VHH binders against Flagellar brake protein YcgR (ycgR). Designs and how they scored, part 12

Target 1, 263 residues: Flagellar brake protein YcgR (ycgR), of Thauera aminoaromatica (c4kar8)
Amino acid sequence: MAELSTPSPASPAPLDGGRGDELEKFTLRGARQILQLLQDLITHRGLITAHTGGGHSFMTAVLKVDEERGRVVLDPSPDPQANRRALAAPRLTCVTQLDGIRIQFPLVGLGEGQDKGRPALFAPLPAEMLRLQRREFYRLQVPLAHELSCLLKAEDLARKPVEVSARVIDIGAGGVAVVVPTGAAEFVIGGTLPACRLALPDGEPIELDLEVRNLNRQTQRNGTEQLRVGLRFAALPRAADTRIQRYIFKTERALNAKARGGL

## First folded at step 4 (VHH)

Design B18 (from yb5 with S53E; framework vhh_7yz9_2)
Fold by ESMFold2-Fast, scan of step 4:
Structure B18 (fold): chain B 263 residues (1-263), chain A 118 residues (1-118)
Amino acid sequence: as target 1 above (263 residues)
Amino acid sequence: QWQLVESGGGLVQAGGSLRLSCTASGSIFSDYAMGWYRQTAGNEREWVAFISEGGYTTYADSVKGRFTISRDNAKNTVYLQMNSLKPEDTAVYYCAADRLYSWGPEYWGQGTPVTVSS
């Protein structure tokens, strides 16, 4: 169901729920941290895209924090339909950016009223807020022409070591998604694959430890079944991190140039 | 003094395309989120699309996949590319500049009419 894919850095779309465990380390739950981040959004007049579900969203902002009542005051949409959808929604998923840092948080229990005679939306303070630098939320779709691969060190059905060369379909600062033929190896969510080798176009393969985060079985157009595996970089040396980021940046720039040139 | 000047409206057949432009003068365009609204006779203005200072875009459900909002900060201009136009897109389209503590747009354009024939 869930995959390791995420929206592009400019996208206001919420992050994939299948990455929940991986995103835990970037999640703020301290009341003081949450209040400070909300105040930063107020100070910088941060535009928030509020997703109401069903493909609907609207633009808002945090206008103030009412600490005594434990709630935030939000700017309503000029579109009454958007406000009705928001009030009917079981939750809002709010996405914004501050100085290149992606911020995402849920709001539950939205209500309407007035603040100093002006229409306003109210919600209880969020229990958690996600704070990610661009590098953590971006996933590059790997061009098929690059033939990017990762040699996985996994186990077969009998728990014997096996090596599987897997095609990398997307890559980000936190990990990769790969495709393997069904039955090539056994994967367990939360399991560690040590000393795998990521082959980038330039330079020697990068040796790294990978943690299995998600699994999704797919049927190809030719009827063959394959497995998509989401893998987290467990311990990434700085040099490897810079090589991966350089590959992502170069490839994104080249793809943007092709789109602009009509190629 | 902020002025928003729209252009590019007109008559078009269903399935056709139009590109609306809105140029800001006087103030620093890059400090504002920019949006497009539309209004039909007897109805209030409804929002169509927003683009933030950082380039994040949001669309009303009725236009998703058909309309694209973009901005050119060097020209102080926001655009609305309207594709696959339908008769129900017929409206007066308004450009708006929004700073979020204003409880809605601070500045409005004069409006440009768009008529989509069946």
Scores: ipSAE 0.000, ipTM 0.100, lowest interface PAE 18.5, mean pLDDT 77

Design B19 (from yb5 with S53W; framework vhh_7yz9_2)
Fold by ESMFold2-Fast, scan of step 4:
Structure B19 (fold): chain B 263 residues (1-263), chain A 118 residues (1-118)
Amino acid sequence: as target 1 above (263 residues)
Amino acid sequence: QWQLVESGGGLVQAGGSLRLSCTASGSIFSDYAMGWYRQTAGNEREWVAFISWGGYTTYADSVKGRFTISRDNAKNTVYLQMNSLKPEDTAVYYCAADRLYSWGPEYWGQGTPVTVSS
């Protein structure tokens, strides 16, 4: 029996604010367990967001595990600047999801080379991997047809108050990810955006405080830039939590029914 | 505008073969990683095969050695060649496109049914 995969998980961000003792129970350090988890990533989606620091990340995948040499082989980014940043970084923080389970691990000593005549990135096997089976880490990819939005209370480049209507691309029990045009507002990791308004279907917008957890700049082929912002619910009232959970559950059921070809 | 259109599904006897095709609309197909997913009634979508922008391929254990994923960037098309089909391969198959720096598929096909009789 295999666990089922979710096809469109949320944009992940590294876990930085937890207490070390709380995460210890979810940390794998056995060589056999680490190798098995890496093999599971190869045989499933294998899609990993690799964070290089400074708000930069790229999408990669584990292509191969070389047990005897103690290394992993990763798919390089099509963006040469992303690969250059990765090679220059003191460490990568790799974040992925497998069947609703959040997985995070560090890679140190990244190098470049070839695998089967194709460009590849290489790194020593991680000494530890974090594996979290918690509802708080589940993220629903928001259907475009739902037109979910969040009105953000932010500051512009001159530190003047502005309101930005941002499209919600994913949502979970702990937060949302939104997309804004580059230059619409300035965001600071760890900063709080007070009294933002999340527009869910079937009711008034939810007013809540959001904490900025991650920022990812994305440059499209045509030169257009967009900013992906990960936002945590700072303090969520029970009624708001219930509405968000209901939206997630209802949307999942509708997507599952649609995916079965309307059967 | 980006759109994925699937074809090639249908009915087949166990041990038979089918080739699924997925044609993408748009001008940036070469920047996307492409994959195939499947879904059986009552279950979540399950990843089947993936081909990266760099040309690397991965397969779920259940299909490795029987299915082959490939892409033709000149035709904006990705293929899934399915050989030695089994009744448990019966599912709705979905094409998906993953954009540079995005997590998970940005675009999904409509789904194409595949039924393998015993």
Scores: ipSAE 0.000, ipTM 0.135, lowest interface PAE 15.7, mean pLDDT 76

Design B2 (from yb5 with S30D; framework vhh_7yz9_2)
Fold by ESMFold2-Fast, scan of step 4:
Structure B2 (fold): chain B 263 residues (1-263), chain A 118 residues (1-118)
Amino acid sequence: as target 1 above (263 residues)
Amino acid sequence: QWQLVESGGGLVQAGGSLRLSCTASGSIFDDYAMGWYRQTAGNEREWVAFISSGGYTTYADSVKGRFTISRDNAKNTVYLQMNSLKPEDTAVYYCAADRLYSWGPEYWGQGTPVTVSS
């Protein structure tokens, strides 16, 4: 489909080098700060999307930090092809979120081996990590129980109009990320999907135009591959914006209450 | 409510074969990687093999080339075919269901003993 996608509000796509100076104030370069952030990801079992280039990624996690050997230990994919892509990549771009804060870091020199008898991926400690504590980068991970969906108006492989019900996996102020079955429709970065319908709880579906900003084939933890599409809200009406923000706020509050109560 | 039920363990002579099976509830099975662990007295559980929902397999170095893991999605069952068994394979074998295998299994079977005589 496409090379590595341009970053958008709807997709946690990697940020380019042209933003280096603008992101300097959010860049951690202290060894202790980097180690603490990696340990926080371990403690909270934070899931990481590792982008391997060419529109591919896989789900991983930091298992431990080997400070004496100067490396991180990562969970390999159960899909051997995803691991081969990662090992062949000149750089992994790792994107995750902790308490609504976007965290992004590069890993260079990925290798494979064993950790206490189990397969593992290894990489040198990153020299820098981005910690973007800004509202524009916030993404709510949508609970599966909410069954949030977006009816997309797209084209199939034969360029015929189709409607695809896509599951919403994350949502923010600027857009949504959805998952679609591979082959269900074709998407073009920069293309507009008119009159799509976003189903939120507590009301009628919201009709809105969506712009395709990112395409990524992601290998899940169970080894299956999904096409993930980042979609930007075009011309979002104030009433729709209010409903989306209300949903995000209510869901965050409920998730925080559930975590505290142990529900 | 969700359970893993193991069978197929027992006594076998060195060089012999055994096939272990593990049946899981439907909702667990389809969402999870399935695996086998083993434990000897005085040691922690050791990972043996995993299979993803899509059928991709991974093996511990100690069993690679001798053991084969497979699954039958219609029966919600995972199998471990153990060939060329050695006395050091003697252990209690545990079936496990795991969404992210490096964090350890979310669901465990009760264990089935395998004894390999020299």
Scores: ipSAE 0.000, ipTM 0.242, lowest interface PAE 13.2, mean pLDDT 79

Design B20 (from yb5 with S53Y; framework vhh_7yz9_2)
Fold by ESMFold2-Fast, scan of step 4:
Formats: C-alpha cells, structure tokens, sequence
Structure B20 (fold): chain B 263 residues (1-263), chain A 118 residues (1-118)
C-alpha cells in the first residue's frame, strides 16, 4: 500500500547545461561501462523516471539489455497516455539512482513491441551515461519565490574588489549556480572567492569559500545578457553542510508534493 | 541565445549524396550535444542523428549505415553526411542544440530543404 510517498527513491528533475566541462568528466562513453551499468540497474531493479518533455514523466525500469541488437527493453507505463507521449518524444531523459549514485542518460528512437508476449518499449543503447559518484553533483532548481541569494566577493573589470548579490538558480551539496548582471564582476575559471555569504531561509547567512568552476553567458529575449556562474564549495563546515542538505530535502519534498497536487 | 545557421540542402537524384552543415554562434558550443531532425509536410518532426561533444553518435534506424553525423568543435560546426539517398528522405532538415541529458532541443536552426528525385 502506498500513500503520498512510495518506497522508491525520488528521482529529481534532470541536470541541464551550464556546466558542460564539469559534466563531461563524469560521462561514461565506453561500451563495456555502459553495458555493465545498465546490467547493474537490472540486477538491483532500479526504478527510472523517464522525462518525455512538456513537464511529463513516467516510472519505468530496464528489463533487459540486448547486446546483439544494441538495444534496451523498458517496462511500459500502466498509463497508455504516458506511453503515447513517450513514443511521440524524440528523446527520453532517464534519471535513476544506484547505491546512492545519481545516474542520468538519454534514450532516442523509442519503439513499442512485445518481449516474451508482454508489451515492452525498446530503444537503442545510449552512447553515453552520466554517473555522478559524489553527492556534490546533485542539483536542486531553486524556486524563484525563495529569493535565495549569495553575496559574492569578486573583482570588477578594473580588477578592483566588489561585492555582488547574485541570485541562486540551483544548489547541490557541492556548490551553487548563480546569475549575475552582465558587467557587475569578472570571474576566472579556477579562481577563488573567499568569505562569500549564502543566504538560506530560517537562519543567518552561511560564510563560504567558493571556487569558480564554469561560466555561461545567455542572451535573453530582450537582447540583454545574463552571466551564469557555477561555484564549488571549497571547504564546507559540517553545520553549513547540514543546513544546505535540509534546505534541499525540504524544498524537493515541497516541489514533489506540488507536482502531484496539480494546482 | 545561439544562432544555428544551416547550409548544404538542395536537389539530388536517388542514390546520390549531400552534406549538410550547421554552424553555431553566440554561445559555448561544448556545453551542448548536437542533432539533426527532419520534417515532411503534415508530419511531426522526427529525430535523425545525435552527436555528443566527444563525438559519440546515435542514429535513427531508417538512416543507420547511410548517414553519418560529425562535428568540428574548433569551428563550432556539426555535419550530416547523407549517402545512398532515397525519395523518402525528402524533408526539411533541422539542426538542433540540446543540453546533455535534457528532454529536448533548446535551440533550432531555420531548416534546410532536401529533395530527392527518382
């Protein structure tokens, strides 16, 4: 019997870009590694959340890997409409966990058929799989209503010290991504920002040393640019780590409840 | 925002070849995987081929063995080499940029028409 929560691990939203170089080093591309990881998901009966786009997803599992035909066999949804959406999608984004490790991979070219007389979905083997061995790479998309901010100690274009209040757009155990106005400060990948202040709800700001890991410039619809900065926690006191984890858990739980409630 | 500029479409006889090109500008090319899609009148856009930044590829079954996707990261360009073309390959071809493991393309090219006559 299941109520609001299921005994299955929660599968948060897929990781998106803005940290391409960092994600690349955790991407598995070897055929043997991919096959072994898929087989591990079968062995442990790992539940997969498959995102079909448009805010839709369904729960599935890898039932079989067909190495000879180069494809995976997936458990279809009991909801025929979810299966119809999946078959119409050009790709699925699959998110799961194995022994606390987040795994994410694309499936393209989904088809339907039967496996041993039972309905099944089929897809070619993924060419790549993301395997995040460290919890630091898990990311929560921060709701705008939370107005989460981080006060950054940086340099301007003239190399003078400046303080910039940046909006936190995503957060994980290992760092945050922030948005800064174009021209407010200059950042160098690998540079350190000492004594920054992360404002979380329900307490005093947390003082943190941050390392710049990635930069992404995005042009908005009105032609203005925003700079997205990926920042790593260089050192994280246990009390700060606990508060960040509590915020992530509480927010994730609230977002999951809202998604299930439907307005 | 990226601009994806496509070229190389046109008219070709069955059994012929075409190479489509798509150049990305205005953003970090390495943050994105690249793909090709095609659309015929009255039908939905269908996926053709995908390439990661590292050059690892997947193909739709209808084009496997005939089409090859490749990229030149120094030129911010993705290519679709189309060999052994068939009349049923006639479509408007779109390049697309997608974040690794996102649910669908974030940026689309304007499309380039390909007509295969028998």
Amino acid sequence: as target 1 above (263 residues)
Amino acid sequence: QWQLVESGGGLVQAGGSLRLSCTASGSIFSDYAMGWYRQTAGNEREWVAFISYGGYTTYADSVKGRFTISRDNAKNTVYLQMNSLKPEDTAVYYCAADRLYSWGPEYWGQGTPVTVSS
Scores: ipSAE 0.000, ipTM 0.173, lowest interface PAE 14.2, mean pLDDT 76

Design B21 (from yb5 with G54E; framework vhh_7yz9_2)
Fold by ESMFold2-Fast, scan of step 4:
Order: sequence, then C-alpha cells, then structure tokens
Structure B21 (fold): chain B 263 residues (1-263), chain A 118 residues (1-118)
Amino acid sequence: as target 1 above (263 residues)
Amino acid sequence: QWQLVESGGGLVQAGGSLRLSCTASGSIFSDYAMGWYRQTAGNEREWVAFISSEGYTTYADSVKGRFTISRDNAKNTVYLQMNSLKPEDTAVYYCAADRLYSWGPEYWGQGTPVTVSS
C-alpha cells in the first residue's frame, strides 16, 4: 500500500472448494448484480488481491467496467513478472472486502493492452461472484499503529531452527495472516509451528501452536514483494481465545467510530 | 466421479462451422460452471468460453461474436458452436467443469482436435 490514509485491504487466501456447497447461497450470477458489485468496488476504491496460482498474487483494483464489450479493466502490477504470471494463469482468483463483506470472484482469459493511453489488464466479466456476509469469516485488518507481531518458530532453508518476528496484517477467530521477509524461513502448507508467541497491545504474549494454511508471494502496488503466511490457531486455550476476540471487537469498534466520526 | 466426453471435432475449411459437444456423466452437472479451453502445440492451454450454472456466458476476445457456448442440463451436455472459423482456431479443444473456489477446472475432458484449413 502507498496511501497511509487508506486502510489496508483484507488479503485472505481463496476459500477452499470443500465449502463450495455451503457458499452457493452467497454466489451472485445475475448480470445486473455482478455489474453493480463491480461498480461498488470501483466507487469504494476496493483493493483486490489477485491470486495467480502456485502461491503467487499481486495487488490490483477494478478501474472500469466495459459493459458493451463485457470486460473489466484492472490496474496492472508495477512488477512485470507479476503481470506475466497473471497473463499465463488459467484463472485469477480475486479476493477483496467491502464493509466487512468478503467478495471473491474468478477472472479467466486475462489480456493486456491500454486504457486511455495507460497500461491495463483486461478480462471478461466474471460469470459468478461470491459475496459472503458471515461473522465466522470476518478478518480484522490490523492497524499499523498497533505493531502486532507474532514470533514464529520455523526452519530456514538448511532446516535449522530459526525465530522470525512477523508482522500481523489480519486476525480472525480462527487464525492470523502475517508478513515474513522473503528468505527468512521456509514454510510447508499443513506444517505445524509450535510455541509461537502472539503479541497483542495489552498483556503478555500469547503462546500458541500455529498450522500453516496458505502461502502467498504478494507483489505490492509499489513493486515490492512480501511473503504472506496464513496461520490457523491449533489447540487454542480459552483464555487466549477470549483475549483475541476482545482485541478484535475493541479494535473494530474503534476503527468504525474513527471512520464515521463517532470518536 | 465425473467424466467429460467431447465430440464434434474434425476438419473444416476456413469460414466454416463446427459444433462441439461435451457430455458429463455423474450427478449435479447443473451445479457446475462449464468451459471450453484450447491448446496448440508448444503453447499453454487457453480459455475460450465459459457458461455458469445459471446460463451466464463469457468469451475470450479472440472468439467473441463467432463462438457461442450453451448448455442443456437435462442432457448433462455443454456445447460450443463455432462459426466463421479461421486457421488460427486450429487446436485441441477441452471441455472443463469448474467451481468458483478452485484454482482452475476440477474436471477435464480428453480433448477434441479441430483443424481449420486455409
């Protein structure tokens, strides 16, 4: 993100296919609904994490909906390699959040060109969009001012134990997403990181076991790359769960009050 | 669980037409989005057309206005009507069944060759 006055968008991993049947009722297929939702993303300047497969993604946004040609116009990455990955991908999985509602949609047939003399990516309108309004899937975007960190106990490339202090970028009832410097540690999806320490603003760090659920090398809008790691809470004690939930609710309320001028 | 069987490929002269069919075996066909992809030698598989479970369609720019995708849920079949064929449309065409949440198609057909002569 380059804009400090704009809250960081949610960057969750795509939802698993195993929940597809439960999510069917939240899937939009009507052309008018899809067009309206895409326009809402433009109006609210919704930042989108576009997953290109193989654990890679980049930050983009919908710049325009071309209804006559049935296309969306996307902001390309400043990293040419991210754009090449996207163009080579059989599908992009786009994930964003609007007012706490998770929005996810596929784009197929990505091409490149220009819009009003500027480089742009084009894709046909998605046939389907997921609009998921569920408390269980809510992820709080952690304010940078809170400086939330999680000390991860992992292994380096040579399989030697290392401790990595990772910045927590989002947090929910089931886990956290963190940013790890590229090359600081090696992660395996499904692997367990024992005795990690989550530092919340109040009190002692919480010791907990974390399971690696997803890995994503995200290219930011300024062209830099971050490794984002999705981590699930394993064997979470009741006291830790209560403290995490309290932090989420308190921070969400403070952010809502600030955004709406209620503070 | 599911198998996709393509038919209708073959040889055709430029400017001609072909209709590809893809029949799914198994249940819940109506709940899947269906797509057509094509692949030429030495190149990656390229998306051609997509149809949602409710019949909403999208097309690659290279085929828009020439190809039409449709489905018949009673027959568990998806179709690709190809008109105004060009030599550049020569490829192996693949039927695919797809979910919103996967990284790509969950089920693939074996492929149907289409050759367009100049």
Scores: ipSAE 0.012, ipTM 0.281, lowest interface PAE 9.0, mean pLDDT 80

Design B22 (from yb5 with G55D; framework vhh_7yz9_2)
Fold by ESMFold2-Fast, scan of step 4:
Structure B22 (fold): chain B 263 residues (1-263), chain A 118 residues (1-118)
Amino acid sequence: as target 1 above (263 residues)
Amino acid sequence: QWQLVESGGGLVQAGGSLRLSCTASGSIFSDYAMGWYRQTAGNEREWVAFISSGDYTTYADSVKGRFTISRDNAKNTVYLQMNSLKPEDTAVYYCAADRLYSWGPEYWGQGTPVTVSS
């Protein structure tokens, strides 16, 4: 079995790819700031992807912050194997978003037990949290109602051409993240998928080349596994870039209007 | 480039104490979180303790109350004070330099063995 790097599925770009002292200015270390951010995740019911290493992750959420015991309480996976992987990991890398802002933090010393008679995972409060407010890392979470898809031109296990219709889960200026059934196609980090078709509203599908940037096998809240693939736009034509940016802008504006106007 | 060199391991009787030291070469020590991990034969490496660049500490439940992690930025050194040692603490101990928001430690020491007799 191959060990895979586990870039964040909340963003198609891997955060840890480059070294930058610039990330230091987005790092929160104050106890009050960390507590407030964790509470914001609870209030907004933010789903967290917890990476356990080796290309594996599971979906969780912060259920509460226990200030007296200095720990967070997390929703366990319904898959016992995902929980065993998490408990065996030296650390979890937790990734989530609030209003398109990427939030990343480590949890170390994960334990299991019960909270009010229900199974729970516990971890000490993180000493640091990253809140990355850069526009280039912004990713629009695609509304399910939009049924946004990308037809991928890939290869199957026998290296024969195959077309896979993949659901787009997030989109940004630099790429998309998609969901594919496990085993539907082979993906290689750094590989190019030529002539894929991105179906946006208000027009014909956009034909574009995509580079595979990351792969993650994520255990869902119902216990099933799905493959999430981060894809970078290669050689994006100006017309395609304009349409993608307009879709992001219009959808963001509509989501903001709904939140403020109640429609 | 960083080098992490551990010292202080050895043989000790149950109930005894050891102090592990890890000294880093290079000028970026104060910018990193430092951690201690341990590994027993046939098992994966297990996290023991972390100390952030801001001196916040966290411990695995198995060692909490018995082990203390500390750092001296002037000496580029991180320490693990191990008290009330148990035979179950027998392992090779590794020092690691880490950015807490990364995918794991960037730099590892070569390890120092600790054996706790009954």
Scores: ipSAE 0.006, ipTM 0.284, lowest interface PAE 9.9, mean pLDDT 79

Design B23 (from yb5 with G55E; framework vhh_7yz9_2)
Fold by ESMFold2-Fast, scan of step 4:
Structure B23 (fold): chain B 263 residues (1-263), chain A 118 residues (1-118)
Amino acid sequence: as target 1 above (263 residues)
Amino acid sequence: QWQLVESGGGLVQAGGSLRLSCTASGSIFSDYAMGWYRQTAGNEREWVAFISSGEYTTYADSVKGRFTISRDNAKNTVYLQMNSLKPEDTAVYYCAADRLYSWGPEYWGQGTPVTVSS
């Protein structure tokens, strides 16, 4: 039997098309709607995680939409190897978020060249875009100043217990994404990490079980690679859920106020 | 497991036609987007044509107007009709199956060689 990725609100991992019937109501196929959504991503300077397969991704952004030529122009990675992987990939799966809305779309036929004298990646307009307007898919990008961490209880290569302190890079109702040092532990998609501890700024660490949902070597816009681990909250107690939601709400509100020139 | 089997490749003279077929084992073919890719020795892979689960098609500029991709979900088969073949179309052609919004193709065929002589 074919193995499918698990559909999840987990951090910037692609959603499995195995829930196609359920996701169809969120799928945009009209050219005008696709163009408008891409323009919205440009206007809001949305960062896109582009998955190239094999557990690799890189950070990009839509620089412009060329309606006349029917293509998008993307910001290339500063890492030439990430760009080579992207050009060699049969498809990019692009994942981003706009104001609590998860947006996901495929790009096929990626090429490279120049746009106004600057290096650029080009692809035909996507035939479809997923726009999930539900808070369960919202992911707060954790400010570095908050220094959020999660102590993972995992296993090393020899299946011996290890504890890994991982930086939390995003958080939502269903889970967190963390970055870990390469080689620190063995992670297997579908594996459970019991009794991990999530440290929030406003209280004692939350003890919780985490399920590994995705693994990704991501090339950042500065050219460095990170191992990103997407983790789902397993059986999250109501009190813990309330604390996590409170943190997300307070942080989102503060960031929105900052963006409007407020506090 | 899924297995993609390509057929229909071979030697053809410039201006000729070939029809490539790719048949998949399994019961969920209709959920997959299907594509054709080609590779020449020493060069990067090149996307050729794509057909979604909803039968929306796209083509590389180099083959538009000459190649047609289609699918038959009852037969779990995707086709590439190649007309007006040129020597530059000489390559190994690969069938690929990909789920919507996946991390790239989940399944690849083994490839079928196409040689176009002048």
Scores: ipSAE 0.000, ipTM 0.202, lowest interface PAE 11.2, mean pLDDT 78

Design B24 (from yb5 with Y56W; framework vhh_7yz9_2)
Fold by ESMFold2-Fast, scan of step 4:
Structure B24 (fold): chain B 263 residues (1-263), chain A 118 residues (1-118)
Amino acid sequence: as target 1 above (263 residues)
Amino acid sequence: QWQLVESGGGLVQAGGSLRLSCTASGSIFSDYAMGWYRQTAGNEREWVAFISSGGWTTYADSVKGRFTISRDNAKNTVYLQMNSLKPEDTAVYYCAADRLYSWGPEYWGQGTPVTVSS
């Protein structure tokens, strides 16, 4: 395997098999509920990460719900390679958030065409959608203005220790997702990165151990590709947990206030 | 430790048949879908076939009509029956366990090589 042919990532899905019982209560199967949720994603301009398998994903959005034909219309990637991977995939796993609530749904039978003269991807309406309303599944999209970073203690290609400053793109009770600069470090799923430093606004960096849970090459809406690394909090100290939760709650409230107050 | 162990790979002549098996050393989780992927040197892992916990199947266009995926939950095993094999089917085949709501397969096997001679 070449470096650019990264091994398939482990999923961040729950390790506890008994949790399947809990996920059922967050699963929407009613046609009207599904239509309403998709419409909410359109109204709120929700960006969707569509996972195509093999460690690849791309950024998309629901442009339209075509109720009469029973299908969704998605924004194609400006990268033709990403679109080819999506069309070849047996299933897209779509992940997004609405007010910090994680929404996840499958799309099967993806096709391409045009909507109102513009290129589009089409798929049948999903038979189910997952709307995770538990705090443990909540992920805050980190505002760019916060310039949140995590200094990772990783290894380069020669197994030499290296420090990498990675931009934090989302954060939850169980971990963070970061964007790693190209060529900066090598990651192994299941590997532990000790003594990393999470920089939160208005305080000293938090020192914590992180476990690599997933690796995805994500094609952005501008056509560029970035490496997204999902990191789980290992051995999280209570003081660190309190500070992280406080940051999440305060930022969520501030974002909700801006959305409701209008700008 | 929970592992996926593939077997049944080997060398076969074009037009021949081969059956791959994948057994979980622990329990197959009741909500896991099982799939087969393949990889040639220098390329990404390519999806081949998928079977849900409920028995729903799907296949890559390159193998439709030639390959059949099936599962036996009592034996913690998933199978890939490969018929009418072609030299271009030569690859390392990987078994994978995946959840509907996951970001891709959670568990991967070690891979089993399949070589199809002309």
Scores: ipSAE 0.000, ipTM 0.160, lowest interface PAE 14.9, mean pLDDT 78

Design B25 (from yb5 with Y56F; framework vhh_7yz9_2)
Fold by ESMFold2-Fast, scan of step 4:
Structure B25 (fold): chain B 263 residues (1-263), chain A 118 residues (1-118)
Amino acid sequence: as target 1 above (263 residues)
Amino acid sequence: QWQLVESGGGLVQAGGSLRLSCTASGSIFSDYAMGWYRQTAGNEREWVAFISSGGFTTYADSVKGRFTISRDNAKNTVYLQMNSLKPEDTAVYYCAADRLYSWGPEYWGQGTPVTVSS
């Protein structure tokens, strides 16, 4: 089936595990519930961002659930180094979204082999899956044509102030994910970036404080590295919240109409 | 502070059995997922078995059907029952405590060596 707002390789970031116990009420542990959710991901061809630790990730998908062997079959990365990092990792943190529902789960004990003659990654069925159906966890993948940017007020390696214009790749009620060239600025998880400016199409830039939640490094084919930074809105005025929600709603409607028009 | 204390390692002949134990102190054990990992000389650490806070288990394909992970929340202990041991199972075995949705174990045990002779 066609999917609305399919996640990009630079999205979405894992939820902070430091307060993961507070998410316990959203955690599925029933074998049947886990199997059903994995089958839903297969049916809807849900793209998964798999985080291998050390700030690295790759795009994958669940291709099959092998209930008799108790394992899932995953699509390997076309990048051999990403696959080597995944196989060396003690676990993957898998993040995906279906129709505004955020799904996150660990996969441990990754192996490699073949499925029907094609390269595949295998992992035991996850013991637990997180399923969050909340407005604040919805992420809109920002259309490239919108050229959405956020001017970050950060520090360089010498702790000197720098301004970095970062491209916004996804946006939600709780924050944004941006991409910057590696080395453009130093980011500390939990650190605050004050007085940043988010440029939306319908008015003047929104001035807001952003908290760094996660970092992920990706090597591009031209040899350059990009840093994906997940940023939480630390304090969001009501007027700014309204503008962000309006942008998300209008863009979602336009993408839905465009998908229907592309019969 | 979380402390994991492992026991039960040793020398065993191929086809034999061994039971590893790991006792946790200093935190709410029942809220954590627990795992067993192993490392052979010259290789990176690999995952072996995982048990959730709710008791759901998963196993690496190489040990499935031979190893069983279990937990006793009243004793703050996780176990790994290893049956039909092979020389390839020779490794240092580590107990680990995981917070779900992190990029790896938050706490590690000291490691307990297991040597399987042919």
Scores: ipSAE 0.000, ipTM 0.218, lowest interface PAE 11.6, mean pLDDT 78

